# Ledger of designs, part 21: VHH binders against Ras and Rab interactor 2 (RIN2)

Target 1, 92 residues: Ras and Rab interactor 2 (RIN2), of Homo sapiens (Human) (q8wyp3r787to878)
Amino acid sequence: FQNYLRVAFQEVNSGCTGKTLLVRPYITTEDVCQICAEKFKVGDPEEYSLFLFVDETWQQLAEDTYPQKIKAELHSRPQPHIFHFVYKRIKN
Key: E = the ipSAE of ESMFold2; O = the ipSAE of OpenDDE; V2 = 0.75 times the mean of E and O plus 0.25 times the DockQ between their complexes.

## First folded at step 15 (VHH; framework vhh_rezetamig_d1)

Design x8 (from w5 with Y103S Y105S; at its last look DockQ between E and O 0.70; V2 from the best seeds 0.00; counts 0 for: pae E 4.5 > 2)
Fold by OpenDDE, look of step 15:
Structure x8 (fold): chain B 92 residues (1-92), chain A 124 residues (1-124)
Amino acid sequence: as target 1 above (92 residues)
Amino acid sequence: QLQLQESGPGLVKPSETLSLTCTVSGGSISSRSYYWGWIRQPPGKGLEWIGHIYHSGNTYYNPSLKDRVTISVDTSKNQFSLKLSSVTAADTAVYYCARHKGSVSGRTPEFDYRGQGTLVTVSS
């Protein structure tokens, strides 16, 4: 289960639009974005990026980060966090 | 070699807005690997992370400061800026602009380059 990454589309509570991706630990955010572009069938992938939603805040993930490492880090924290990876349009 | 340099006034009156600019040379802020952020160190205290911006313009701020902080980026000038509104004496600190590796919410980002720092004093 460690190699699965749940990614919502456009919003945190996208319901049925969310997808569970097979993402290895060393797969970059850039690569995850490419997977998302294909799976969510976006026509303009350059307008989209992968975001982390946690603690009521949005963070755009740099392309060279590793979402699975981020996920693992969040799970390892003493305080539990509800977080979401969201593939959505870049702000501005 | 990458260099970051802070610039702006060193004295700000209470309730006014602190404004600083970071000029980056020796590298582009349009990086896929880094965020560009601000940190500060009040006298006698440890480093406090303020926030960062990605080259796309998306920002993430320290929750304790988010209501007063605005970070912007100008890729054409290879600069990014900090605005901190409604300052008080508690905002007196040496301010550093820095380059951050990928970060996660609730943690101070790891940075590998930062400026020399500039003292900003809030005083009437």
Scores: ipSAE 0.799, ipTM 0.894, lowest interface PAE 0.6, mean pLDDT 93
Fold by ESMFold2, look of step 15:
Structure x8 (fold): chain B 92 residues (1-92), chain A 124 residues (1-124)
Amino acid sequence: as target 1 above (92 residues)
Amino acid sequence: QLQLQESGPGLVKPSETLSLTCTVSGGSISSRSYYWGWIRQPPGKGLEWIGHIYHSGNTYYNPSLKDRVTISVDTSKNQFSLKLSSVTAADTAVYYCARHKGSVSGRTPEFDYRGQGTLVTVSS
């Protein structure tokens, strides 16, 4: 597991920005969302969630998902994968 | 104790839409920790993941089926559903609704609860 996690913030009117978070290895998606709400200064955090973009597909991450485990698995694959963790509006 | 039960027509005509409902009891589908999905097993073949839904309405579908699949959730009835359009004989299978925890890369989730399954036959 790792102590850092790169998260992009996607907002229509601001474009896409990113921050590297200092996180514990077993951090949950719920915890990441709480950190992101504060770091990106969102006023309505219940309307946002953490998503994974990998292999041209999106998935909303459930609160008990472990982003550091996902990151480690993707890095351990024989062929590198391009992936992003994105904090963005749920839009549904 | 959590239970999942499939319901819907067992016979569907070619070119029509297959529709199934999964009723969840002993737990809430509004869970923030789980996804609700559909899998199927054609006769003599392995399990195939169809897709899943989070209680927010966010869906993720098997790319090979995504143009024909709609999964939806009705939290007031504690149910979620599958619609598979334009069916052919190749869609004949036992269909299972299932609950699963997160995923690694979001493609092959591990299911921790599964319904008993319902056979859907596509035939004239």
Scores: ipSAE 0.221, ipTM 0.613, lowest interface PAE 4.5, mean pLDDT 84
ESMFold2 (binder alone), look of step 15: mean pLDDT 83; pTM 0.843

## First folded at step 17 (VHH; framework vhh_rezetamig_d1)

Design y1 (from x1 with F103W; at its last look DockQ between E and O 0.75; V2 from the best seeds 0.69)
Fold by ESMFold2, look of step 17:
Structure y1 (fold): chain B 92 residues (1-92), chain A 124 residues (1-124)
Amino acid sequence: as target 1 above (92 residues)
Amino acid sequence: QLQLQESGPGLVKPSETLSLTCTVSGGSISSRSYYWGWIRQPPGKGLEWIGHIYHSGNTYYNPSLKDRVTISVDTSKNQFSLKLSSVTAADTAVYYCARHKGWVYGRTPEFDYRGQGTLVTVSS
């Protein structure tokens, strides 16, 4: 059924803004990036990617990864985790 | 077919830096689907994941090694490298370079290709 993914948008000289995306469980990181490019109105989408921020560490997500599965795995851990999906520039 | 080959010195003195290079042939290191990683196996022990790099230069390291590890990529040579600083006898192991998919958090990833491995001995 329906599912949601919270994604923050990070740019220089502004605070993060966020959107909750309506997504299906099989959505790929590539698909999320396409949606984010449209929703956040970036003109140069090839310079952006989806990152996972957890334990003060950034991981760039490869295109064939599944953010909903990552979210489910982090929620299934016995200890609480604070994590964020962030759409941001690769070189920033 | 994709091939990964480790190269570098097999003997390193304590307190020095271990340095290895992995040469990738039969495929591109610039893949958007894969991560390029290093793993090691100390004598008589299991595999330990060291870290990985994405073609963009983004890295993620095993927290137990993070302060001593640097992984780099050179896309023009189709190579990636490992530096491990301040080595001790505990760092003696067979080192493998490898390719994997998926994200990593608190687990050793599944590798679909790895090199033959190279023994690095830390000894005076």
Scores: ipSAE 0.560, ipTM 0.797, lowest interface PAE 1.7, mean pLDDT 88
Fold by OpenDDE, look of step 17:
Structure y1 (fold): chain B 92 residues (1-92), chain A 124 residues (1-124)
Amino acid sequence: as target 1 above (92 residues)
Amino acid sequence: QLQLQESGPGLVKPSETLSLTCTVSGGSISSRSYYWGWIRQPPGKGLEWIGHIYHSGNTYYNPSLKDRVTISVDTSKNQFSLKLSSVTAADTAVYYCARHKGWVYGRTPEFDYRGQGTLVTVSS
């Protein structure tokens, strides 16, 4: 199991705009957001959050969640799920 | 000390909408570390997770109830609410509002705080 996390920017189908991040299992969503802010050169990171898109639902991840654990959990399911981590603006 | 308190009518007629509000005290609902959820326990049955909301308004619902459930948040009042439409006798249960941190997709969260619960009976 590799400690990588593919994160799309702004939308699920961002094509080549997504980035593969090195994220250890116990790195929080808060930390991942910081990495994303830097990698995507976001000027107002407070307006962004990390979302999980799965089963046609957007789920904003709280700061103390663990994206890699979420990823691992989804991969361990008997039924496969197509999912995406997306760093995008919080909808007001 | 964080406290959660459910409020709303204890009797709802079939086909109507169950409406409950959770008032949070001793802590802010605007925390970025927690989700605010609803769970229920029908008589003689196990605990069922309904869904949760983040302070931003982002929601996730149990797929089994998704089409009938609406959870909303009012940060100015430090409250969040549950609406369950088209109720039947099967929706009779003790309803709890609760808080949880962390998240596992498709699983019932672990709650660190929960209200006392309020019985909602669906009856004509």
Scores: ipSAE 0.776, ipTM 0.886, lowest interface PAE 0.6, mean pLDDT 94
ESMFold2 (binder alone), look of step 17: mean pLDDT 84; pTM 0.855

Design y2 (from x1 with Y105F; at its last look DockQ between E and O 0.78; V2 from the best seeds 0.70)
Fold by OpenDDE, look of step 17:
Structure y2 (fold): chain B 92 residues (1-92), chain A 124 residues (1-124)
Amino acid sequence: as target 1 above (92 residues)
Amino acid sequence: QLQLQESGPGLVKPSETLSLTCTVSGGSISSRSYYWGWIRQPPGKGLEWIGHIYHSGNTYYNPSLKDRVTISVDTSKNQFSLKLSSVTAADTAVYYCARHKGFVFGRTPEFDYRGQGTLVTVSS
C-alpha cells in the first residue's frame, strides 16, 4: 500500500475539492485533521473532524485512531466496500 | 479507576421504549480517545453490538438496530444513554455499557471497560 489518503471536503461527492494526502500508517486522525485544516484552509478547525463514510453511514473517527490502518482493514475484508474519508464539520 | 454502571428499568412492555443510562466514574467521557457504546447479550446467545457515541455527540449504530436506537451523551453528568424503541421479546437481554478504542465498522469492537450489565426483560 502507498502511504496516500484521499480525503474529501465537507461531503462525499466533493468533486475536485478532495485532496490526496501523504499519511504514514501511524499518523493519527488528530494529525490528519491538522493537515486537512491547512490543506482545505479552514478558519475554524475546532469545528471539523475526520469522518469515515461507508455503507451509507457516517462515523466520526476518534483522534487517536489511524486512518491508514482503517483503510487497510477495509481493503482486507472479503467483500469490498466503497468508503470515503471526509473532513467536515461536526454534526453537533 | 474507570467504572461504568448501567441503570434503568429491568422490565419493559412490548412496543414501548427501553431506556438505560450509563454512569461513568473514575474518568471523563469527554476523552477524545474513546467511544462509549452499548452491547447486549440475549439469553443463550452471543454479544451483539448496539452502537456508540463520541464525546462530540456523533453516533454510530449497528445497521440492524439503527432505526430503533438512539444514543445520547451528557458530558456534564458524565453519562450516556440508550433508547431502544418498539421493543419485542427479542430485545430481552443483559445490556452493558462499555468503552472502546479504535473503530467499529459494524463489528463488535474490543472493549477495555464494561459495566456489570443489567437485565432488561420485555414482557407484557
Scores: ipSAE 0.813, ipTM 0.897, lowest interface PAE 0.6, mean pLDDT 93
Fold by ESMFold2, look of step 17:
Structure y2 (fold): chain B 92 residues (1-92), chain A 124 residues (1-124)
Amino acid sequence: as target 1 above (92 residues)
Amino acid sequence: QLQLQESGPGLVKPSETLSLTCTVSGGSISSRSYYWGWIRQPPGKGLEWIGHIYHSGNTYYNPSLKDRVTISVDTSKNQFSLKLSSVTAADTAVYYCARHKGFVFGRTPEFDYRGQGTLVTVSS
């Protein structure tokens, strides 16, 4: 289960849906975005990015970050945090 | 070599807006791998992280300051900026611009480059 990453897809016309991706722990944000572009069938992948939504804030994830490492870090904190990885348009 | 240089007024009146610009040289602000941030050090105190911006315009701010902070980028000038509104004497500090990598949540990021700093005094 450590090799899975849940990613929500946020789109104006389709709302929000999610997929659980089979990934390696070392996958980069850049690679996740490529998988998401294919899985969610977006035609303009350069307009999308992976974001982290946590503590009512959004952070755009730089290409060489590691979502599985971020997930592990958030789970290791003493206080539980509700968070989501969201593939969405950059200017939305 | 990458260099960051702060510029802006060193004296700001209470209730006004503190405005600083960071000029980046020896590298591009449009990097997809880096975030661009502001930190400050009040007299006799430790460093306080203010916030950062990604080249896309996406920002993340220190919750204690978020209502008064705006960070922006100007890619045509290879610059990013800080505006801190409604300043008081408590905002007197040395302000630094800086670059960092990696995820930021609940921790002050580790900056790999920062400017020399500029003192901003808030005084009547």
Scores: ipSAE 0.535, ipTM 0.783, lowest interface PAE 1.8, mean pLDDT 88
ESMFold2 (binder alone), look of step 17: mean pLDDT 83; pTM 0.846

Design y3 (from x1 with Y105W; at its last look DockQ between E and O 0.76; V2 from the best seeds 0.70)
Fold by ESMFold2, look of step 17:
Structure y3 (fold): chain B 92 residues (1-92), chain A 124 residues (1-124)
Amino acid sequence: as target 1 above (92 residues)
Amino acid sequence: QLQLQESGPGLVKPSETLSLTCTVSGGSISSRSYYWGWIRQPPGKGLEWIGHIYHSGNTYYNPSLKDRVTISVDTSKNQFSLKLSSVTAADTAVYYCARHKGFVWGRTPEFDYRGQGTLVTVSS
């Protein structure tokens, strides 16, 4: 199945950029992080993780969560909120 | 197999800080798949989610409590903790530590393991 996931890359010294990933519906957060490490050319992938920013809060996504399911749940709410998946350093 | 045990004082004076520790046995708190959380049940009321922590130290708190809550993790002791500042009688409750999977947004998560609970009374 073809699907899209927008991920922002946040880096302290180089700013923030984003890419739209073509991913399967059952992709895990661990798999997204691996794709992001390659796409954003990070040399130390163990120091990064995928985060969700929604309703002014951050949540680090555990490795066996499913970003496409999270996106679907957020879209199905009566009043959708603006949200971002962000690949960034765990320690800031 | 996996067990969670709450510990800490059962009586706390108003305006002071409630402090609890959860000791995890039969499993590792450093799991990359789970969150470690606190919930409470005031007398005669339903369960209220307080917040959770990931092994990295990343926290997510109930917005109604976030100004007074700190959750911490000590991976070397396989423990996590709750501090709730400036307590009042409304904070009297049975407090539970718990483990859960999955994304949490706006609702109490589904727990797969929970401690036995400890009553904390706020009284002069």
Scores: ipSAE 0.526, ipTM 0.778, lowest interface PAE 1.8, mean pLDDT 87
Fold by OpenDDE, look of step 17:
Order: structure tokens, then C-alpha cells, then sequence
Structure y3 (fold): chain B 92 residues (1-92), chain A 124 residues (1-124)
């Protein structure tokens, strides 16, 4: 399993704004958010979080979750699903 | 010691809205590490995950129930609530509030803390 994570910025269909990040399996969502904040050059990272978009639903990821484990879990499902990791503003 | 306690009416009429509140003590729901969820167990059936809420207010629901489910959080009261609309007899179950930190997608997550549960009966 490849240690990369494709993360879109702000929205699922962000065009060319998405970035491919090097993320090891045990890197937490908190750490991924820090990487995203730097890569996308956000000025207020406290207003952002990492979300999973799958089957037309959004799920905010808790800081201690592991995006690569989530990715692996989704890929292991018998039914394929299109999913996206999205770094975007928290719904508030 | 973290404790979760469900409260709300144990009897709801069909087509009405089931409403429960979970009061959390011994810890803060504002933790960034945990989701706060609802599960239920109908008589003679297994556990069904309903949904969860993050401290930010963002929710994620079981697709089978999402159209009828609303989960909310009140950080000032250290509580979170469940509303299930348009109930039928099929919604009769013991309802539990619980905490978990693992990824949830189409499965009942593993909870580290859970309330004692409260029976909610849907009946005329």
C-alpha cells in the first residue's frame, strides 16, 4: 500500500488545487492537518479540519484517527467507493 | 471517571419524534479525540449504529437513518442529543449514547464508554 494521500482543498472538485501528500500509515489526522495547513498556505489552520467525503456524505475526522488506515479500509471493501479527503473549513 | 447517561421519554407515539439526551460527566465532550454517538438495540436484534457528532457540531449518520436523524451537541452543558423523526414500531429499542475514537463507516464502531441505555417504546 502506497504511503500517499490525495487531499483536496475546500471542496471535492477543487480542480488542480488538490495535493498528493506523503503520509505514513500511523500519521494522525492532526498531523495531516498540519501538513495541509502548510501546503495550502492557510492563515488560520484552527478553522480547518480534514474531512472524508464518500457516498455523498461528509465526515469530519477526529484528530487521533489515521487517514491512511481509513483509505486502506475503504479500498478493502468488496464494493468500490469513490472517496475524497478534503481539507476545508469546519462547519460552524 | 467518565460516565454517560441517557435521558428522555420511554414512550413515543408513531409518527412522532423520539428525543433523547446524553449527559456526560467526568470528562469533556470538547475533546478532539472522540466522537459522541448513539446506538440502539431492538428486541432480539443486534446493535445498530445511528450516528455521531464531533465537538465541532459536525455529524455523520447511518445512511439507513440519516433522513430521520438529527444529533446535536451542547458543549456548555456537556450534553449531546438525538432526535429521530417519524418513528414506527421498528424504532422500539434500547438506546445508548456512547463515545468512540475509531473510524466509522457502515459499521458499528468500538466504543470505550457507553451509557446504561434507555428503553424507548413506540406504541399508540
Amino acid sequence: as target 1 above (92 residues)
Amino acid sequence: QLQLQESGPGLVKPSETLSLTCTVSGGSISSRSYYWGWIRQPPGKGLEWIGHIYHSGNTYYNPSLKDRVTISVDTSKNQFSLKLSSVTAADTAVYYCARHKGFVWGRTPEFDYRGQGTLVTVSS
Scores: ipSAE 0.823, ipTM 0.903, lowest interface PAE 0.6, mean pLDDT 93
ESMFold2 (binder alone), look of step 17: mean pLDDT 83; pTM 0.845

Design y4 (from x3 with K66R; at its last look DockQ between E and O 0.76; V2 from the best seeds 0.69)
Fold by OpenDDE, look of step 17:
Structure y4 (fold): chain B 92 residues (1-92), chain A 124 residues (1-124)
Amino acid sequence: as target 1 above (92 residues)
Amino acid sequence: QLQLQESGPGLVKPSETLSLTCTVSGGSISSRSYYWGWIRQPPGKGLEWIGHIYYSGNTYYNPSLRDRVTISVDTSKNQFSLKLSSVTAADTAVYYCARHKGYVYGRTPEFDYRGQGTLVTVSS
């Protein structure tokens, strides 16, 4: 019943680099990015963002979106989807 | 207030590339809270979401159009653009640029602002 969010670092298949974060439903992507920056010890957090990888497609999440609501939405779909939250560098 | 305006040719030949530009005024596209997207409405059909771009330049496209769609942004001009390649008569539609909040998962998102729309006809 806890609100956990699994976030991979840099890539979807990051193996053991992923972190499980405590993220409440009202926590924004901006806040999650701050948590990720600390957890993954990045030195330039301004170059990183939170991405959703689903159906072989990347989506950068706007800062005021809610990852837990996104997660809940995906789980509620009739068609199951494998998805990943990934903290990675922003496209240049 | 925020205004969006589409511009570009209203006639495109089959197999060519549809090109439109959205000019945003009354607000900055560099906002980190919104996506800037394109939608279209073919005659007699409902709205179809094409894709969007974030201020960073990262894009997300409708899977049905992904291979033909390119959306770009020019923050210096406060504009973003749509390119749709290899057009056919099926691409004839009124095209809208729009701003939306939140995420998109295989459905048309809700837009808080959009342009008046521009008809693009694909015809030889």
Scores: ipSAE 0.822, ipTM 0.901, lowest interface PAE 0.6, mean pLDDT 93
Fold by ESMFold2, look of step 17:
Structure y4 (fold): chain B 92 residues (1-92), chain A 124 residues (1-124)
Amino acid sequence: as target 1 above (92 residues)
Amino acid sequence: QLQLQESGPGLVKPSETLSLTCTVSGGSISSRSYYWGWIRQPPGKGLEWIGHIYYSGNTYYNPSLRDRVTISVDTSKNQFSLKLSSVTAADTAVYYCARHKGYVYGRTPEFDYRGQGTLVTVSS
């Protein structure tokens, strides 16, 4: 069983690009970061992480979190939420 | 074994800044698996999550408090801290530092370790 996860790639002085990843429901943030490093061809993957952007705030996701569960939780809320998963540098 | 210990003044005057430090022993604060957070319990009320910090310095705060909250980390001392500015009597509570896994948005996280708590009273 496979699901999809939309991830934007954000780089300093570059436009954002996005990819829809084919993932298992229990993919971890660490696994997503590994896939993103490969697909976006970053040379220094330790300087990047997956972030959640929601309500005008950024939250760095710890390696053993589960993006598909986060999506489900956000969609279960009484109000619609606009959110993005973004693979970007930790220090920018 | 992992231990978390709060320290700081127990009495703060209104309009001043509440400042607490959490010292972590028996484990490293620079873990990629955990967030380091602050929670509080006002008298007669339930627990309220204040915010957390990741080892990288990235913070996430309860929206109701975020304009007054600063959480910081000092990895060399294995410590993280809370500053809550412009306090009022409503900020009187037992404050706990805690470790948690998992994403936090609109839900109190599940803590696996918590300090003993420290009472902070805001009074003239």
Scores: ipSAE 0.513, ipTM 0.773, lowest interface PAE 1.9, mean pLDDT 87
ESMFold2 (binder alone), look of step 17: mean pLDDT 84; pTM 0.864

Design y5 (from x1 with S56T; at its last fold request DockQ between E and O 0.85; V2 from the best seeds 0.75)
Fold by OpenDDE, fold request of step 21:
Structure y5 (fold): chain B 92 residues (1-92), chain A 124 residues (1-124)
Amino acid sequence: as target 1 above (92 residues)
Amino acid sequence: QLQLQESGPGLVKPSETLSLTCTVSGGSISSRSYYWGWIRQPPGKGLEWIGHIYHTGNTYYNPSLKDRVTISVDTSKNQFSLKLSSVTAADTAVYYCARHKGFVYGRTPEFDYRGQGTLVTVSS
C-alpha cells in the first residue's frame, strides 16, 4: 500500500479542494473522516462521510472500511479506473 | 444471531412493481461496518447483485438495474426494502436480502449473511 491518500473536499457553492493525506495502510474510513474534518475545518463532521466516486457513481463508504485497501483493490483491477475519494455531506 | 427474512408477494404482473421487505433480527441495521443489499438468482442463472443501502439511506445500485431499482431503509423497524419497477419475465428469480461488508464496484460483494430467499414470479 502507498502511504498517501488523496481526498477531495466537496462543499456546496465552494467547489472542491483536494488534499493529500499521509495515512497508514490500515487506516479506517472513520479515521480518514476525522482527519478530513480537521484539515478542512468542518464544524459539523457528523454530517459528513467519505465517498468513492468512480465512473459517475457515488458510494458512501462505511466507517469500518479501509480506503487504502479500496485504492489498492481498484488499482489491481484489469481495467484501470479513475476514482476519487470525496469527503462530503451524507445528504444534501 | 443475525437473521434476515424476505417478505412480499411471490407473484407480480408484467409492468408492475416488485416489492420486497427484508426484516433483520438479532442485530441492528444501523451498523458502521455493513451494507444491506439485495441479490437475485434467475432460474438456471448465477447470482446477480441488485444494490445495497447504508443505514444513512445512501444507496448504490447495479448499473444494469439502477433505473428501475429503489432500495430504502427503515431503521426504526430494522428493515430495508426493494422496489423493482416495470418488471418482465426476465425479473423472475429467487430474491435474497443480504449483508456485506466490502465496498462494491464491478464485482459482486461477499455476503456473510443472507435470507433464505423468496421466489418472485413475473407472470400475467
Scores: ipSAE 0.860, ipTM 0.927, lowest interface PAE 0.5, mean pLDDT 94
Fold by ESMFold2, look of step 17:
Structure y5 (fold): chain B 92 residues (1-92), chain A 124 residues (1-124)
Amino acid sequence: as target 1 above (92 residues)
Amino acid sequence: QLQLQESGPGLVKPSETLSLTCTVSGGSISSRSYYWGWIRQPPGKGLEWIGHIYHTGNTYYNPSLKDRVTISVDTSKNQFSLKLSSVTAADTAVYYCARHKGFVYGRTPEFDYRGQGTLVTVSS
């Protein structure tokens, strides 16, 4: 079916907002970061990365991970977990 | 030809901090594709994942240990380290450093390279 990935953009001065991206099922984290840099108009994309926030913890996603597969795995768990994909600066 | 080698004291007194270093050779620790982790195996028990670090310094720890664990990376030396504070006899184990790919949530990751392990005994 259609492939969507909700990504929050977190920036110190602008707060946190989100966009729903139309993406292919096998998109990599590296490719998601490129789309986010364009969509959120960041000038310094090398200072940003995609993170997963779940269970009050942050994980930086390595560039050749697959967010759609991560989303599918989290949705398939018998215990529901609130999670967010967040495009944010690597520091802080 | 990637090799991981643990080093550090084999005997630690109760209440002190266990400190280990993993030296990576035959590859760079600064990979954008891999995480660098620590696991341990207490005598007669299964493997327990401790945590991992990405080359940028981002860490993720086993929730059961997180209050006592610090993992750090030194890219200039191609090394990463483990500190486990306030140790007791329950922390006696063989400790391994390891590399893995992929997302980690709720399960021990699949490691593609692991060191030979180093026994750390917590005893007076």
Scores: ipSAE 0.616, ipTM 0.823, lowest interface PAE 1.3, mean pLDDT 88
ESMFold2 (binder alone), look of step 17: mean pLDDT 84; pTM 0.857
OpenDDE, look of step 17: ipSAE 0.834; ipTM 0.908
ESMFold2, look of step 19: ipSAE 0.597; ipTM 0.814
ESMFold2 (binder alone), look of step 19: mean pLDDT 84; pTM 0.856
OpenDDE, look of step 19: ipSAE 0.856; ipTM 0.921
ESMFold2, fold request of step 21: ipSAE 0.505, 0.568, 0.507; ipTM 0.781, 0.803, 0.773
ESMFold2 (binder alone), fold request of step 21: mean pLDDT 85, 84, 85; pTM 0.869, 0.852, 0.870
OpenDDE, fold request of step 21: ipSAE 0.856, 0.858; ipTM 0.925, 0.926

Design y6 (from x1 with G102Y; at its last look DockQ between E and O 0.75; V2 from the best seeds 0.65)
Fold by OpenDDE, look of step 17:
Structure y6 (fold): chain B 92 residues (1-92), chain A 124 residues (1-124)
Amino acid sequence: as target 1 above (92 residues)
Amino acid sequence: QLQLQESGPGLVKPSETLSLTCTVSGGSISSRSYYWGWIRQPPGKGLEWIGHIYHSGNTYYNPSLKDRVTISVDTSKNQFSLKLSSVTAADTAVYYCARHKYFVYGRTPEFDYRGQGTLVTVSS
């Protein structure tokens, strides 16, 4: 079984700009950011990070977190939540 | 050895703003692996997570406190701070600054280090 992670670019409602990435459970956010930088062809990846958007809130994910673990945990919640992973610029 | 130390006034009047600072020593707050957070424990109650900040300055707050909470970071001083506005007696608690590595939405983080805590009493 392959693990996929949908990542939007810059904003939650990025339309067709989002990409589905192959991400194993123990791939770190740092690694996912590297994949995103390549896939979205950003020229300054140091200015970007991976964020979790859920319940109208943004969370920047620390580099050593595991997006697939976060995804799985959110799916396991008794109360469903709509959430998005978003690769976007870090707040200045 | 990493150490976190809370500082600030122990008495705040109702409707005023609670302000605390956490000074970090023995390690850099600029770590990309950790969040720097605030938690509190009201008398006779359990721990409540307030929020955290990443070294980048990005924050995430407990939804129940979001509108009143501001957390900031000063990397030059290796400090981060908490402001809680419009306090009431319900905000009386021992406040702790803490560090945590893994964070999942809607859960209280597991902390690997935290300060000794400082009592803040809201009273007129």
Scores: ipSAE 0.719, ipTM 0.867, lowest interface PAE 0.7, mean pLDDT 93
Fold by ESMFold2, look of step 17:
Structure y6 (fold): chain B 92 residues (1-92), chain A 124 residues (1-124)
Amino acid sequence: as target 1 above (92 residues)
Amino acid sequence: QLQLQESGPGLVKPSETLSLTCTVSGGSISSRSYYWGWIRQPPGKGLEWIGHIYHSGNTYYNPSLKDRVTISVDTSKNQFSLKLSSVTAADTAVYYCARHKYFVYGRTPEFDYRGQGTLVTVSS
């Protein structure tokens, strides 16, 4: 079954925008990055990656991780978690 | 076969900085699939995850240690390092470097390779 993944795009000069992606349940971070590069019109995709922002902490997601699985794990926790998947530059 | 080995001083004075290096052999730290982390075990206690680094330089730290921890990577030497500032006797532990997959903080990460550990004692 196809699922949805909300991804924010963060850019120093253009602010923050978001898109809801229609994705397969087992999409990898690498595949999400490719989709984001196209959807957000990024000219230098090697300088970007997908990050998880949770509990005020950033973590770059390795290419073979599964964002839908991460989302399910965070949703299943006893305490609510505010989190975002963010496509942004790897440099600070 | 991938091997991880800790090195650094085994004795550190209080208030100083603990500094360790992990040398990776039989594989590259530039892997896009793994994180490179530090874990410690104080005497008589369980394992505590300190933090990790991705090959890009992106770090993720245990919130309780975040203000005192710096993890760095040197891809040219296939090494990554730990600096823990302002140490006290509570920082005495066996320190391990490790390779692991992604995890969300609040659980122990899954390690597939770990060093043999090095005891660091904080004492005058």
Scores: ipSAE 0.504, ipTM 0.773, lowest interface PAE 1.9, mean pLDDT 87
ESMFold2 (binder alone), look of step 17: mean pLDDT 84; pTM 0.861

